# Miniprotein binders against a2bj90, part 136

Target 1, 235 residues: a2bj90
Amino acid sequence: MSRSARRKTSALNTVLRVVEVFASIQGEGPFTGTYSVFVRLAGCNLRCPFCDTRYAWSLEAGKPLGVEELVEEIARYEPSLVVITGGEPLLQRHPLNSLVEGLESLGLRVQLETNGILPAPARDEQLWRVYHVVSPKDVPVRVPGAKLHPSWVDYARATGRAWFKFLVANEQHVREVAEYVAKLGIPRSRVYIMPLTPEKLDMKELLELHSRIASLAVKWRLNFSPRLHLLVQLP
Key: E = the ipSAE of ESMFold2; O = the ipSAE of OpenDDE; V2 = 0.75 times the mean of E and O plus 0.25 times the DockQ between their complexes.

## First folded at step 15 (miniprotein)

Design NA2 (at its last look DockQ between E and O 0.73; V2 from the best seeds 0.81)
Fold by OpenDDE base, look of step 15:
Parts: sequence; structure tokens; C-alpha cells
Structure NA2 (fold): chain B 235 residues (1-235), chain A 105 residues (1-105)
Amino acid sequence: as target 1 above (235 residues)
Amino acid sequence: SPEELLKEAERVIEEIDETLEKVWELVAKALEAERRGNLKEAERYLREALELMRKAAELARRALELAKKIGHEELAEKIKELAREIREYIELIERLIEIIRKARK
């Protein structure tokens, strides 16, 4: 590659479209309760009807930020975890690897949130080293075009750094998840069920839904993910 | 028959779903090509993805016409929403192509 081609490829590799950066508590999955900086990336390859972050669907919703600047911004919060989320973070896979490299160089732990449609990290990617919470959108409520890429199951087995989080509203959904993970050979210890929350639930309804889904998690021998941020009224 | 038209609409919707899956496979290949520094190949895959997404838009139009012929309002509304989503996906892929094209110049 010519010096010019390296410089032009470098610019793509060093800029992320970022919707927001904020500090909060991780409310979901295996890291629930962890003081975290959230980096919400712009652009999504899905339009889930139950999405609570619809404002991140367009790439235009994000501002271009340099990786170095973003690493410095994140570091100022002294996070116990950096959560990379958004629409679909893996749409920005190349500069995301650069971000992960920068964060890991500071000794920061990183967790990615992904819909699992795009392939799992390869061994030569910086993303290979981080934690992943995969949220399939093909079960129990199928979103058009959603299919879990099989490489995520392989990645989970190879690294122990992936978990699978499923949105459920009732026992039928939990059954479908249990059948799905059994078919794919995903260990139950890596499966979380989380309440599927409609936009208009009050706090009482939200608590009742959490109680129902948590009881189903116990019954079906699955892990339960709260939506802790909603329960404690944090971002 | 209305029943045959409904089955045809359902088949078309399934074809859209399968088409979208193929689109995301092509996007994945584009992202891998980009990571390897082969921006020409990345752009090729994204353009193939764009053409398939345009096909998905045509399929959505056909499904909507079928739903209207049978008077299935709920199905028609679901297909309209899917057609909106497909348009937004076209915009997404076009933006990805633009990013790659700018990096190649």
C-alpha cells in the first residue's frame, strides 16, 4: 500500500459515529450493577419494534469522533467497564477495533452489546479479547432479516467471553428460547432472559413484569437479566 | 382465491426475510474487506447488498399489492412498516458506500 492509501485507510479506521457517551450502571446481563461508561454508536441493521434507542438507528444520528479523543473522554470517568452499544456497533467494526486497542492499553475492561447478525470477532481482531453480550433478534420475537451468525456460538465456546440475552414477554417465549439454545448447543449458564418492556409501562407494571420473568427464569433454569437502569431510573 | 393470495403474500414476506439475511452477509464481507484494506472489494460487496435491498423493496411492494387485493388491512400495515424499514436500510447501505468511496479517493 502506498503512503497515501495508508493515510486514507487510517482516517476510516480512526473515526467512529457516536450518538452519546455517558456514565451509568450497567443494567443488563452478566455485568449488571457495574459502574460503566456507555458508548452508543450510530447505525443499526435492524428496526426492532421494541427498540428503546431508535434515535441511534441512523448513521447520521452520530457525530464523528476520533478514537484517541474518545479513549481520553472515556478514561476521565474512571469506569469499571466500558460498554460499547448503540444501534449495531459491529457496523463500525474497523474503527471499533482501534477503540478497543486504545481502551485495553489503559487496562480498561470492555463489553460489547450486539444483535449477533454480523460475525463474531476473528482471533486477529482486538474485539476477540473483549466481552460480548449477544442479543439475538430471531427468537422469540423474530425481526425481519435477523439471524444469529453461527460464529457467535463458536466464539462463546472458544473464549468463554460471550453471553446470550433474549427478550421475553411470557412463558411461551421462554420455552422457545430454551429450545433454541438447546438446538444450538448454547450452555444455559450463558443464557439470560430479560423482560420485553413496552414503552408505556409504569413502575408497578415494570416490577410485576420483572417478577414474572424472573420466576420463569428459575422455573426454566436460565439466568435472569433485569432492566436495572429502568428500575432505578438511571440512563 | 383470497387464501391463495394470502399464501403468496406470506411467501413473498419470507423471500424478503431471506433477502435481508443475504444483505447482512454481504455487509459482513464488505466490513471484512475494509478491515483488510481492500476498499474496492468492500465497495463491491456493499453495492451487491444495495441491489439485493432494492429487490427487497420491490418484493415488499408486491406483498402490499397482494394484501390489498384480499382486503387484509393488518397485513397491509405490517408490510408498509417493512417497506419503510427497507428504505431506511437502503439509506444505511448507501451511506456505507459513500464512506468507503470517500476513503478510496
Scores: ipSAE 0.819, ipTM 0.913, lowest interface PAE 0.6, mean pLDDT 93
Fold by ESMFold2, look of step 15:
Structure NA2 (fold): chain B 235 residues (1-235), chain A 105 residues (1-105)
Amino acid sequence: as target 1 above (235 residues)
Amino acid sequence: SPEELLKEAERVIEEIDETLEKVWELVAKALEAERRGNLKEAERYLREALELMRKAAELARRALELAKKIGHEELAEKIKELAREIREYIELIERLIEIIRKARK
C-alpha cells in the first residue's frame, strides 16, 4: 500500500466530533499524575446517573475537526500521554483509528477511556496497540443497557494493555466489584476502585471519601484510583 | 391485581434492557462495517438498531403506564427517566446514520 493510497483511504474518515482538547494531568487509573493532553469526543451510549461529563453526551456537543490538524495540535503540547475520552469514544471508531495512527507515527503514547459496551480492538486495527482503561457500568449499580463486552477480558489477557476501573461509594459496592471481577476472571492487579463523587462535594468531603475508598482498596487488595485532578483543582 | 401488574411491568423492563443490549450490538456491527469501508452495510445495521430503539421507546411507555396504574411512584419516575434516555439514544443513532449517509456521497 503506497503512501498516496493510504492518505486517500484516511481522508474518507478524517473528521472527529470533538468537544474539547486541553492539557492537564491524568487524574485517574494506572497513569495517574502523567502530563497529558485530553481529547474529549462527543456522543455517548449510556446515561449514567453520576456522570461528570454530561456535556459530552450529545454528538451535537462536538465540533468537526480534521484528524491531521488534530494530531498537529496535540503534538504542540508535547504530551507524555494522549488521553482519548468522551462520552464514549468508540462510537467514532473509524476516524478514531485514524487519529491513533497519526499519534503513533509521532511516537506519542495513547490511552483510551471507554465504558466497554462496544468491543475491544481487533488485532488489525490501530487501537490494538493503545492502552485502555475500561469502566464497566453494569456493577455495582447497573445502568440500563450496560454490558461489558467479553472481548475486553480476552484483550486484556492477550495484550496486558487494559485495566478495569469501577466507581464505588462504600464497602458493599467494593464487595460487588470483587465478586464481578472474580467471575469474569479479571486479575485484581488490573482492577481499580475509584471514589464515586457526587456533583457537589467540598474539599473536606472529597478528601474523606478518598480516604474511605483508599482504605477499602487496601483491605480488598485492589488498586486505588484517585480523582487527582479534582483534589488539585485541574480540569 | 397489583401483583400481576407489577410482574408485567418487570417483564417489560427486562425486555427493554435486553433490547438496549441488542441495539448496542448492532451499533458495534455498523462501526465494524464502517471501518471496513462497507458504508451501505453500516447504514443497514444502524437503521436496524434505530428500529429496535423505537421498540424500546414503546415498551418504556407501556411500562410507565403499568407503574402509574399500580401507583408505584418510585418505579414510575425511574421509567420516565429511562424513556427520556431512550429518546436521546434515538437522536444519537439518527445522527450516526446522517454521518454515514454523508460519507457515502
Scores: ipSAE 0.858, ipTM 0.929, lowest interface PAE 0.6, mean pLDDT 91
ESMFold2 (binder alone), look of step 15: mean pLDDT 87; pTM 0.870

Design NA3 (at its last look DockQ between E and O 0.85; V2 from the best seeds 0.84)
Fold by OpenDDE base, look of step 15:
Structure NA3 (fold): chain B 235 residues (1-235), chain A 105 residues (1-105)
Amino acid sequence: as target 1 above (235 residues)
Amino acid sequence: SPEELLKELERVIEEIDETLEKVWELVAKALEAERRGNLKEAERYQREALELMRKAAELARRALELAKKIGHEELAEKIKELLRQIREYISLIERLIEIIRKARK
């Protein structure tokens, strides 16, 4: 690569469009209960009807932040985990690799949240080393244009650093998830089902929904993800 | 016939889904080109993605017309929402192109 090519790629590789940075408890997936710093990136390649972070859909919703500055900001929280989320973080794949490099250099653990439409990390990417929670949007509620990229299954098998989280509202959804993961050859131990929560549930309804979906998880021999942050009223 | 129109509508909806899938494949190729430092190729893939997303908008308009012709109001509203989403995706890809173009200068 010429010196000129490195300089021009430098700007793309060093700046993220960030919606928000905040500390909370990871409420979902395999790291539930972990004190975490959340980095919400701007821009999404989906418009899920059940999305609770619609304000992150536009790239313009994010401010440009330097990777180095962002690493320093994250480090100040002394997190047990850094959760990279947003719309779709992998739309900013290159500066995201730079961010991961910076965070790992400090010994910080990193988890990515992704919809799984874009390809899994390659072996030469810094993202290869981090944890991934993939949330497919083709099953059980199909979002137009959503398809799980096959490379995520391969990545999960190769590394053991991926989990698959599915939003479910009823037993039919759980059945569809079970069939889907069986067809793709995803180990059940890597599968989480999580309550699909409508926007207007009260706490009683939310608890009842959690109870029903958790019981279905046991019945179907799948892992259960709460929405712990909603239950404990954290961000 | 209404049945023929419904069958055409279903086909058009399927074609929209397939078109959107292809768009994201092109976006993925653009991201890979960026990783390799080939911003010209990245911009090319994003522009191709943009053209396909414009095609998806045309298909969604056709689907909306078909749904209205059949009198399927609920489906027409769903398609109208999808068309709105596709327009937002166009804006997303245009912004991605702009970012690449600025980095190439």
Scores: ipSAE 0.815, ipTM 0.914, lowest interface PAE 0.6, mean pLDDT 94
Fold by ESMFold2, look of step 15:
Structure NA3 (fold): chain B 235 residues (1-235), chain A 105 residues (1-105)
Amino acid sequence: as target 1 above (235 residues)
Amino acid sequence: SPEELLKELERVIEEIDETLEKVWELVAKALEAERRGNLKEAERYQREALELMRKAAELARRALELAKKIGHEELAEKIKELLRQIREYISLIERLIEIIRKARK
């Protein structure tokens, strides 16, 4: 590989478009309650009607940051978990793998949040060794163009590092999720249902919704995810 | 007849959805090529994705025309929103191509 070619590929794998970096508590899924640093990447391949991070949809919402600089910034927080989210982080797959490599070299635990349209990590990717929370958008409400890539189920079986999380509002939604995961062969132990929180919900209503969805999780023998950061008013 | 127009509208909407799925498969191929250092192939796949997304926009405009002929106002509003989303995806892919082209130069 020529010097010019190496410089081009090096530039691609050293810069990420980043919307924000901040410390908070992971409020959702299997790592709920963990002191975390969140890295929100710009760009998304969906326009979900219930998205609460619409400000990250455009690739132009992010500032270019060097991967090495970003690793240093993250490390200063001394996080117990690094959560990479977005938009859809896998749109920046190549430099994301470089970020993961840097974080792993410091012994930092990493979790990725993805809508699962783009494929699961290959065995030779740095992303292969991190945790993934996959939120398919083709059930219970189908978002146009959403289709869970089948490699995510294979990845979950092979590694044990993927979980599947669904926003639900009622029992009909839970039934649809249950049918979907059964069809795909996703074990119930890997499935989380989480309250679909509409705008302008006061704290009492938020708690009541959590209670209803948690009861459904027990009834259907699925895992329950809170939206803990909303309950404790953290970003 | 209104029944035939509705059937055609449903077929076009299904075609839009399938087209969007294919676009993201092409984007996935572009990302894999990029990971392997094959920037020429990465750009090729993104250009194919862009062309297919432009087809999705044309299908969405056709679906909107059909919805208006039927007089289905609520569906027409949903299709207008879908068309706006497709235009945003076009911009996204154009930006991804620009990044690859800059890296190739």
Scores: ipSAE 0.863, ipTM 0.931, lowest interface PAE 0.6, mean pLDDT 91
ESMFold2 (binder alone), look of step 15: mean pLDDT 88; pTM 0.883

Design NA4 (at its last look DockQ between E and O 0.67; V2 from the best seeds 0.78)
Fold by ESMFold2, look of step 15:
Structure NA4 (fold): chain B 235 residues (1-235), chain A 105 residues (1-105)
Amino acid sequence: as target 1 above (235 residues)
Amino acid sequence: SPEELLKELERVIEEIDETLEKVWELVAKALEAERRGNLKEAERYQREALELMRKAAELARRALELAKKIGHEELAEKIKELLREIREYIELIERLIEIIREARE
C-alpha cells in the first residue's frame, strides 16, 4: 500500500467510538470477581428487548477516542482484566484489533463480550489471543436478525478461549439452551446460564432468582453465572 | 381469507429475519475488507448491506399492512417496533459508510 493509502487506513484503525470507560468488578461469566476496567464501545447490530445498555446502541452515543490515548487511560486504573463490551464491539473491528495490540503490549489481559453474529477472530488478528464471552441471541427467545456465526464454535474448540453465556428465566429456557448447544456441538463446560433479572428487583428477589437458576445449572450440568455486580451493587 | 393473509404475513416476517441475517453477513465481509486495507471493497459491501436493509424496511411496511388488514393489533405494534429498529440499522450502516468514505478521502 502507498503511504497515502496507509495513512488513511491507519486513521481508520486508530479511532474508536467509546461510550464509557470505568472500573468495576467483572460480575458475569468465567472471570467473575476480577477487578476490571470496562470499555463500552458504541454501535449495535441488535435491538434486544432486555438490553441493559440501550444507551450504547447508536454509534453517535460514542465519542471518538484515539487508541493510544485509550490505552493510557485504561492503564492508569491498573486493571487485572480489561473487558471490552458495548453495543457490539466487533462493529469496530479494525481499531479494536489496534486497541488489543496496545493493551497486550502492556501485559494486560483482555476479554471481549460479543453477541457472536460477526465472525470469530482469524489467526492473524490480535483478537485471536484474547478471551471471548459470546452471548448468542438465537435462544431462548430469538431476536430478529440474530444468528451465531458458526466460526465461534470452531474458534472455541481450536483455542479454548471462548465461552457461551445465556440469559434464562426458567427451566423451559434452560431446556432450549441445552438443545441449542448440543445441536451446535458446544461442550457443556463452555456454557453458562445466567439469571434474566427484571427491572426493580429487591435483594431478596434477586437472591431467590440466583438460587433458582443456579439449581437449574446443577440439574442440567451447565455452568452458572451470577450477576455479582448486582448483588454487591456495583456498576 | 384471514388464514391466507396470516400465512403470507408469517412468510414476510421470516423473509425480514433472513434478510437481516444477510445484511450482517455483508457487514462482516465489509469489516474483513477494511481489515485487509481494501476500502473500496469495504464500501461496496456496506452499500450492498444498506440496499438490502432498505429492502427489509419495505418488507416490514408490507408486514404492517397485512397485520392491520387482519386486525391483529398486538402483532402490528411489534412490527412497528421492528420497522423502527430497521431504520436505526439503516442509520448505523450509513454512518459506517461515511467513516469508510472519510478514510478513503
Scores: ipSAE 0.864, ipTM 0.934, lowest interface PAE 0.6, mean pLDDT 91
Fold by OpenDDE base, look of step 15:
Structure NA4 (fold): chain B 235 residues (1-235), chain A 105 residues (1-105)
Amino acid sequence: as target 1 above (235 residues)
Amino acid sequence: SPEELLKELERVIEEIDETLEKVWELVAKALEAERRGNLKEAERYQREALELMRKAAELARRALELAKKIGHEELAEKIKELLREIREYIELIERLIEIIREARE
């Protein structure tokens, strides 16, 4: 490989398209309540009808940022957790590995949010070391083209660093999730159900929905994820 | 018959879903090729993904025609939305190809 090819392959590996960087509280999943810096990456391989971050779907919605600069920006917030989210972060898998390396070098904990369509990290990737919250989009509400890649189940078993978060609106959805995770051999202790929130719920309706889904979580012996950020009106 | 048209429509919708799944498998292979430093192979996989996504658009157009022929307006609107989404996926993959090309030049 020529020196020029190495430099340009370096750019592909060192530049992320970033929609936004902000500090907030992690509102969802196993790290709920954690003071976090969110890095929202651009580009998604899904068009979920219930997506609250549709502005991140296009790669062009993100600005190109160098990994080193982004690490420095994140570090200034002194986060307890760095949450990599967006559309689908794994579309930018290569520079994302570089980002993780930089963040881990500073002793920062990293959690990835992914739809689970793209394969889980390989053992030689920096992403192998971080936490993952996988949100399948094939159950209970199927998004066209969504299929959980089987490697996520293997990754969860091998590392204990993956959780599966499912959006549910009713008991039938919870049943479907329970059957799905049983079929795949996902331990129930790694499964979260979260309220599927339609657009335009008021706070009373939002609380009632949370209460209903939480009760179903107890009944079905699953973990419950709130949408805490919505409840406390944070980003 | 309307029943035969509906059955064909269901089959075409299923084929779209399967085609989209295959697209993402190819995108995954492209990302793996990038990891190995083989940008030429990565571009090849993305181009193959693009062609399959174009096929998905053709299938979605066919599904829309079938839905209209049956008079299923609600389903026709859902398919129109899916066709719009597929076009956006085409744009996504085209952009991924451009990024790889820029890195190769």
Scores: ipSAE 0.848, ipTM 0.925, lowest interface PAE 0.6, mean pLDDT 94
ESMFold2 (binder alone), look of step 15: mean pLDDT 88; pTM 0.885
ESMFold2, look of step 19: ipSAE 0.856; ipTM 0.928
ESMFold2 (binder alone), look of step 19: mean pLDDT 89; pTM 0.892
OpenDDE base, look of step 19: ipSAE 0.767; ipTM 0.889

Design NA5 (at its last look DockQ between E and O 0.77; V2 from the best seeds 0.00; counts 0 for: pae O 4.0 > 1.5)
Fold by OpenDDE base, look of step 15:
Structure NA5 (fold): chain B 235 residues (1-235), chain A 104 residues (1-104)
Amino acid sequence: as target 1 above (235 residues)
Amino acid sequence: SPEELLKELERVIEEIDETLEKVWELVAKALEAERRGNLKEAERYQREALELMRKAAELARRALELAKKIGHEELAEKIKELLREIREYIELIERLIEIIRKRR
């Protein structure tokens, strides 16, 4: 390979397709309430009917950004956490490892949001070191082609840096989650249930839904994830 | 019989789901090949994934025909939606192949 081809491959391996970068409060999962910079990556391997970020499904919805430039942009916000989300961030796994390396070099904490279809990080990846919130789409809601990759359970056991967040609408969904995590051997302390919010709930309906699902979380001895950003009207 | 058609429909839907699972396994292998710097192998796996997604589209068309034959309109609409999603995945994988090819 010529030096020119190596430079092009190196530059292309350090480019992410990014939909948006913004500062907000982490509204969901174990880091709820944390001042965070969100990096929404383009492209998703699912088409969930309940997706609130459908604009991120296409890779073309993202602009190509260099990893170095993106690290500098993120650092300017002085975040307590960097949340990497999108469609499915792990579709851009190689440049994402480079991003994580850059962010960790600055002492920034990183959390990944993933649907768990793609394999968990390997020990030789920079992604191995970060926090992961895995949101399976096979239980209780069945999105076609969604299956939790088994390596996420192994990763959770090996590192303690994974949590599993399930969308639920009712007690039957909570039961299915409880059975599923028991079957997989996922500790209940690593499991969150979160309200499945249809499009167009008003604030009263949203609060009532949160109350019902939170009560079910207590009854079933599971952690509750709010959708705090929706409750406080943040991005 | 309508019952036999329903059983065939269920089997075709199951085959679609299994096909989609295999697609994601191939995408995972492609990503691993890309990580290792083997863009030729990454492109190969994505092309195999594309062929399986095309198969899933054919299966979804068959499922739609079966659902229409049974007169199950609600299920036919769900299958139309699935077929739309599969087409969007085809386009996604085609774009991934193009990205990998531009890196080679």
Scores: ipSAE 0.017, ipTM 0.434, lowest interface PAE 4.0, mean pLDDT 89
Fold by ESMFold2, look of step 15:
Structure NA5 (fold): chain B 235 residues (1-235), chain A 104 residues (1-104)
Amino acid sequence: as target 1 above (235 residues)
Amino acid sequence: SPEELLKELERVIEEIDETLEKVWELVAKALEAERRGNLKEAERYQREALELMRKAAELARRALELAKKIGHEELAEKIKELLREIREYIELIERLIEIIRKRR
């Protein structure tokens, strides 16, 4: 069977549990500002107190969608980037690899968001060629059960396709992140610190927090990530 | 002795955390087995993960009992929430097993 025919057959019978699909701007990390389609997958292996997408925690929150159907829906938006997020997308690893295959066959650029508890892609899976933004939840504030899988550092070094993003509220948090990434051997060029935004901030407070964390990023020689979508009031 | 109870509570909480880490390691092994087409092995790893998560729930109930004996109401409420979260993880793993069984 040709690769084209094999891909069509494979995609026809696999499903993902999907909470929502929508177009917006990637507001965080190395791809900030990119016109994107977001695919939020259901199910999560953490219950972070600061999670802004709690509605995606249960696998039952997702509607089953066929992979081929989903690829066609995403393509209709003509995105510059497809952001796969969730919950924790890697819980649906098998059908996720099928989705990535379909998106790549159309030349679409893909980025995955993950908490990094499950391992980095193996060389022989479709996710190997995808960009990853990894948000460990064991520093500065530890979530029970969170442990960054060591393969993510190896993957980042081998491929250059992973970055690490940390929510911080103050300089003590930044110090803890800096110690953590130094111990793991993660180069500063791959590390982002991002404001931990409490709900109920007005625009002035939000800007002040961004300024404070950005100044700390400069002081500590780390990359800064805004929460751009909050600043421009996009989903 | 409140000091003895607090030390025991800290040990149980640490054991819960370590148990959760081991659960996710088993889930990772299950996902890898599934990727390689070994659905029997994938199901076995998920069932091991489920058993460990049920142990985590038992540990959380013990931690709650200890927190109540100490009279530490704020900590008891945090442990109640952790127990609820563990029960949600049990449901997640049960659903993952069902998905694997439907593919078999």
Scores: ipSAE 0.875, ipTM 0.940, lowest interface PAE 0.5, mean pLDDT 91
ESMFold2 (binder alone), look of step 15: mean pLDDT 89; pTM 0.899

Design NA6 (at its last look DockQ between E and O 0.68; V2 from the best seeds 0.76)
Fold by OpenDDE base, look of step 15:
Structure NA6 (fold): chain B 235 residues (1-235), chain A 105 residues (1-105)
Amino acid sequence: as target 1 above (235 residues)
Amino acid sequence: SPEELLKELERVIEEIDETLEKVWELVAKALEAERRGNLKEAERYQREALELMRKAAELARRALELAKKIGHEELAEKIKELLREIREYIELIERLIEMIRKARK
């Protein structure tokens, strides 16, 4: 490979399309309540009708940022966790590995949010070392083209660094999740159910929905994920 | 018959879903090729993905015609939405190809 090819492959490897960087509390999954810096990456391979971040669907919604600059920006917030989210972060897998390397070099913990359509990290990727919250979109609400890649189950079993978060609206959805995870051999201890929040719920309705889904989580012996950020009115 | 048209519609919708799944498999292969530094192969996989997305758009148009012929307005609107999504996916893949091209030049 010519020196020129190495330099130009370096640009793909070192530039991310980023929608926003902000500090907040992780509102969802196993790290709920953690002071976090969120890095929202641009581009998504889904168009979920219930998506609250539709503005991140286009790659053009993101600005190109260098990995080094982004690491420095994140570090200034002194986060307890760095959450990589967006549309689908794994669409930018190669520069994302470089970002993770930079963040880990500073001793920062990293958690990825993904829809699980793209393959889990390989052992030689920096992403192998981080935490993953996988949100399948094939169960219980089917999004067209969504299929959980089987490698996520293998990754979860091999590393213990993956959790699966499912959006649910009722007990039938919870049943479908329970059957799905049993079929795939996902331990219940790694499964979260989270309220599917339609647009325009008031706070009372939001609390009632949380209460109902939490009760179902107990009944079905699954973990419950709140949408804490919505409850406390944080980003 | 209306029942035959409905069965054809269901088949076409299933084929769209399968086509979209294959697209994401190709995108995954492209990302793996990028990881290995083979940008030419990455671009090839993305182009193949783009062609499948174009096929998905044609299938979605056919599904829409079938739904209209059956008189299923609600389903026709859902298919219109799916067709919009497929067009956005085409744009996504085109942008991914452009990114790879810029990195190859």
Scores: ipSAE 0.704, ipTM 0.868, lowest interface PAE 0.7, mean pLDDT 92
Fold by ESMFold2, look of step 15:
Structure NA6 (fold): chain B 235 residues (1-235), chain A 105 residues (1-105)
Amino acid sequence: as target 1 above (235 residues)
Amino acid sequence: SPEELLKELERVIEEIDETLEKVWELVAKALEAERRGNLKEAERYQREALELMRKAAELARRALELAKKIGHEELAEKIKELLREIREYIELIERLIEMIRKARK
């Protein structure tokens, strides 16, 4: 068999532990508003207090799916964007690279969501060519064990395919984020601040928080990310 | 003295955090080795990560003992939660090792 055929056969033989696959709108970050298919992978290397997807923390929460089967399922939605999320997707790095290869062979655009503890893609990884939204958990509210891997900054500079998104509740948080990104040399054009939404906000409170954080984004010359799916009540 | 116990508790908590960071560095090395097809090396790194995570659990148990000795009930509850989280990370790494073992066959 050719190198191409051998590589496709290898991708077909790998397995991912998948919690769920569903269509919705990307509600956060640079691709906000895009018709997307979400692939939630099992397993996480953090226990964030504000996590909305705690059911994905255990690897056992995921069902084993072959990469070929998963690519076919995703393709049937005809997505404008495939969002790979989780838990922490990079814990399943090798089969994830196989999934990305399959999706890219169909011309599908891919975005990864990660907490950035594990390193950015190497140049020889299939993940090198996809978009990444990195959500560091060491500022403004530090989660134990969280530390952004420095390769993400280098990757963002080299490729232009990574953005950094931070949950903030107030101006002190924004100041801490601004100091953090300045220290690491992350350009503000790559930085999003997003409302830290408590579990039980009504719609009025949610809109007020969005307005407050958006105003701070303008004041601090940072990008603003909504949580659009919450505002329009989509999954 | 309560002051000496509190200083030791703070040192242990800091060591837990640093230990967790090192665990994830080892897991990263394991994942890279796995990607390169070196499954023996991937398993070695994960077993090192597992041993270090078990050290984090031991440190968390010590921190809990210290918090109880000084009577800091709020901190003791936070440390109990952290210990539960560390035990979940141990299970995660054990599962990752199992997956590497199965791939080696």
Scores: ipSAE 0.870, ipTM 0.935, lowest interface PAE 0.6, mean pLDDT 91
ESMFold2 (binder alone), look of step 15: mean pLDDT 89; pTM 0.887

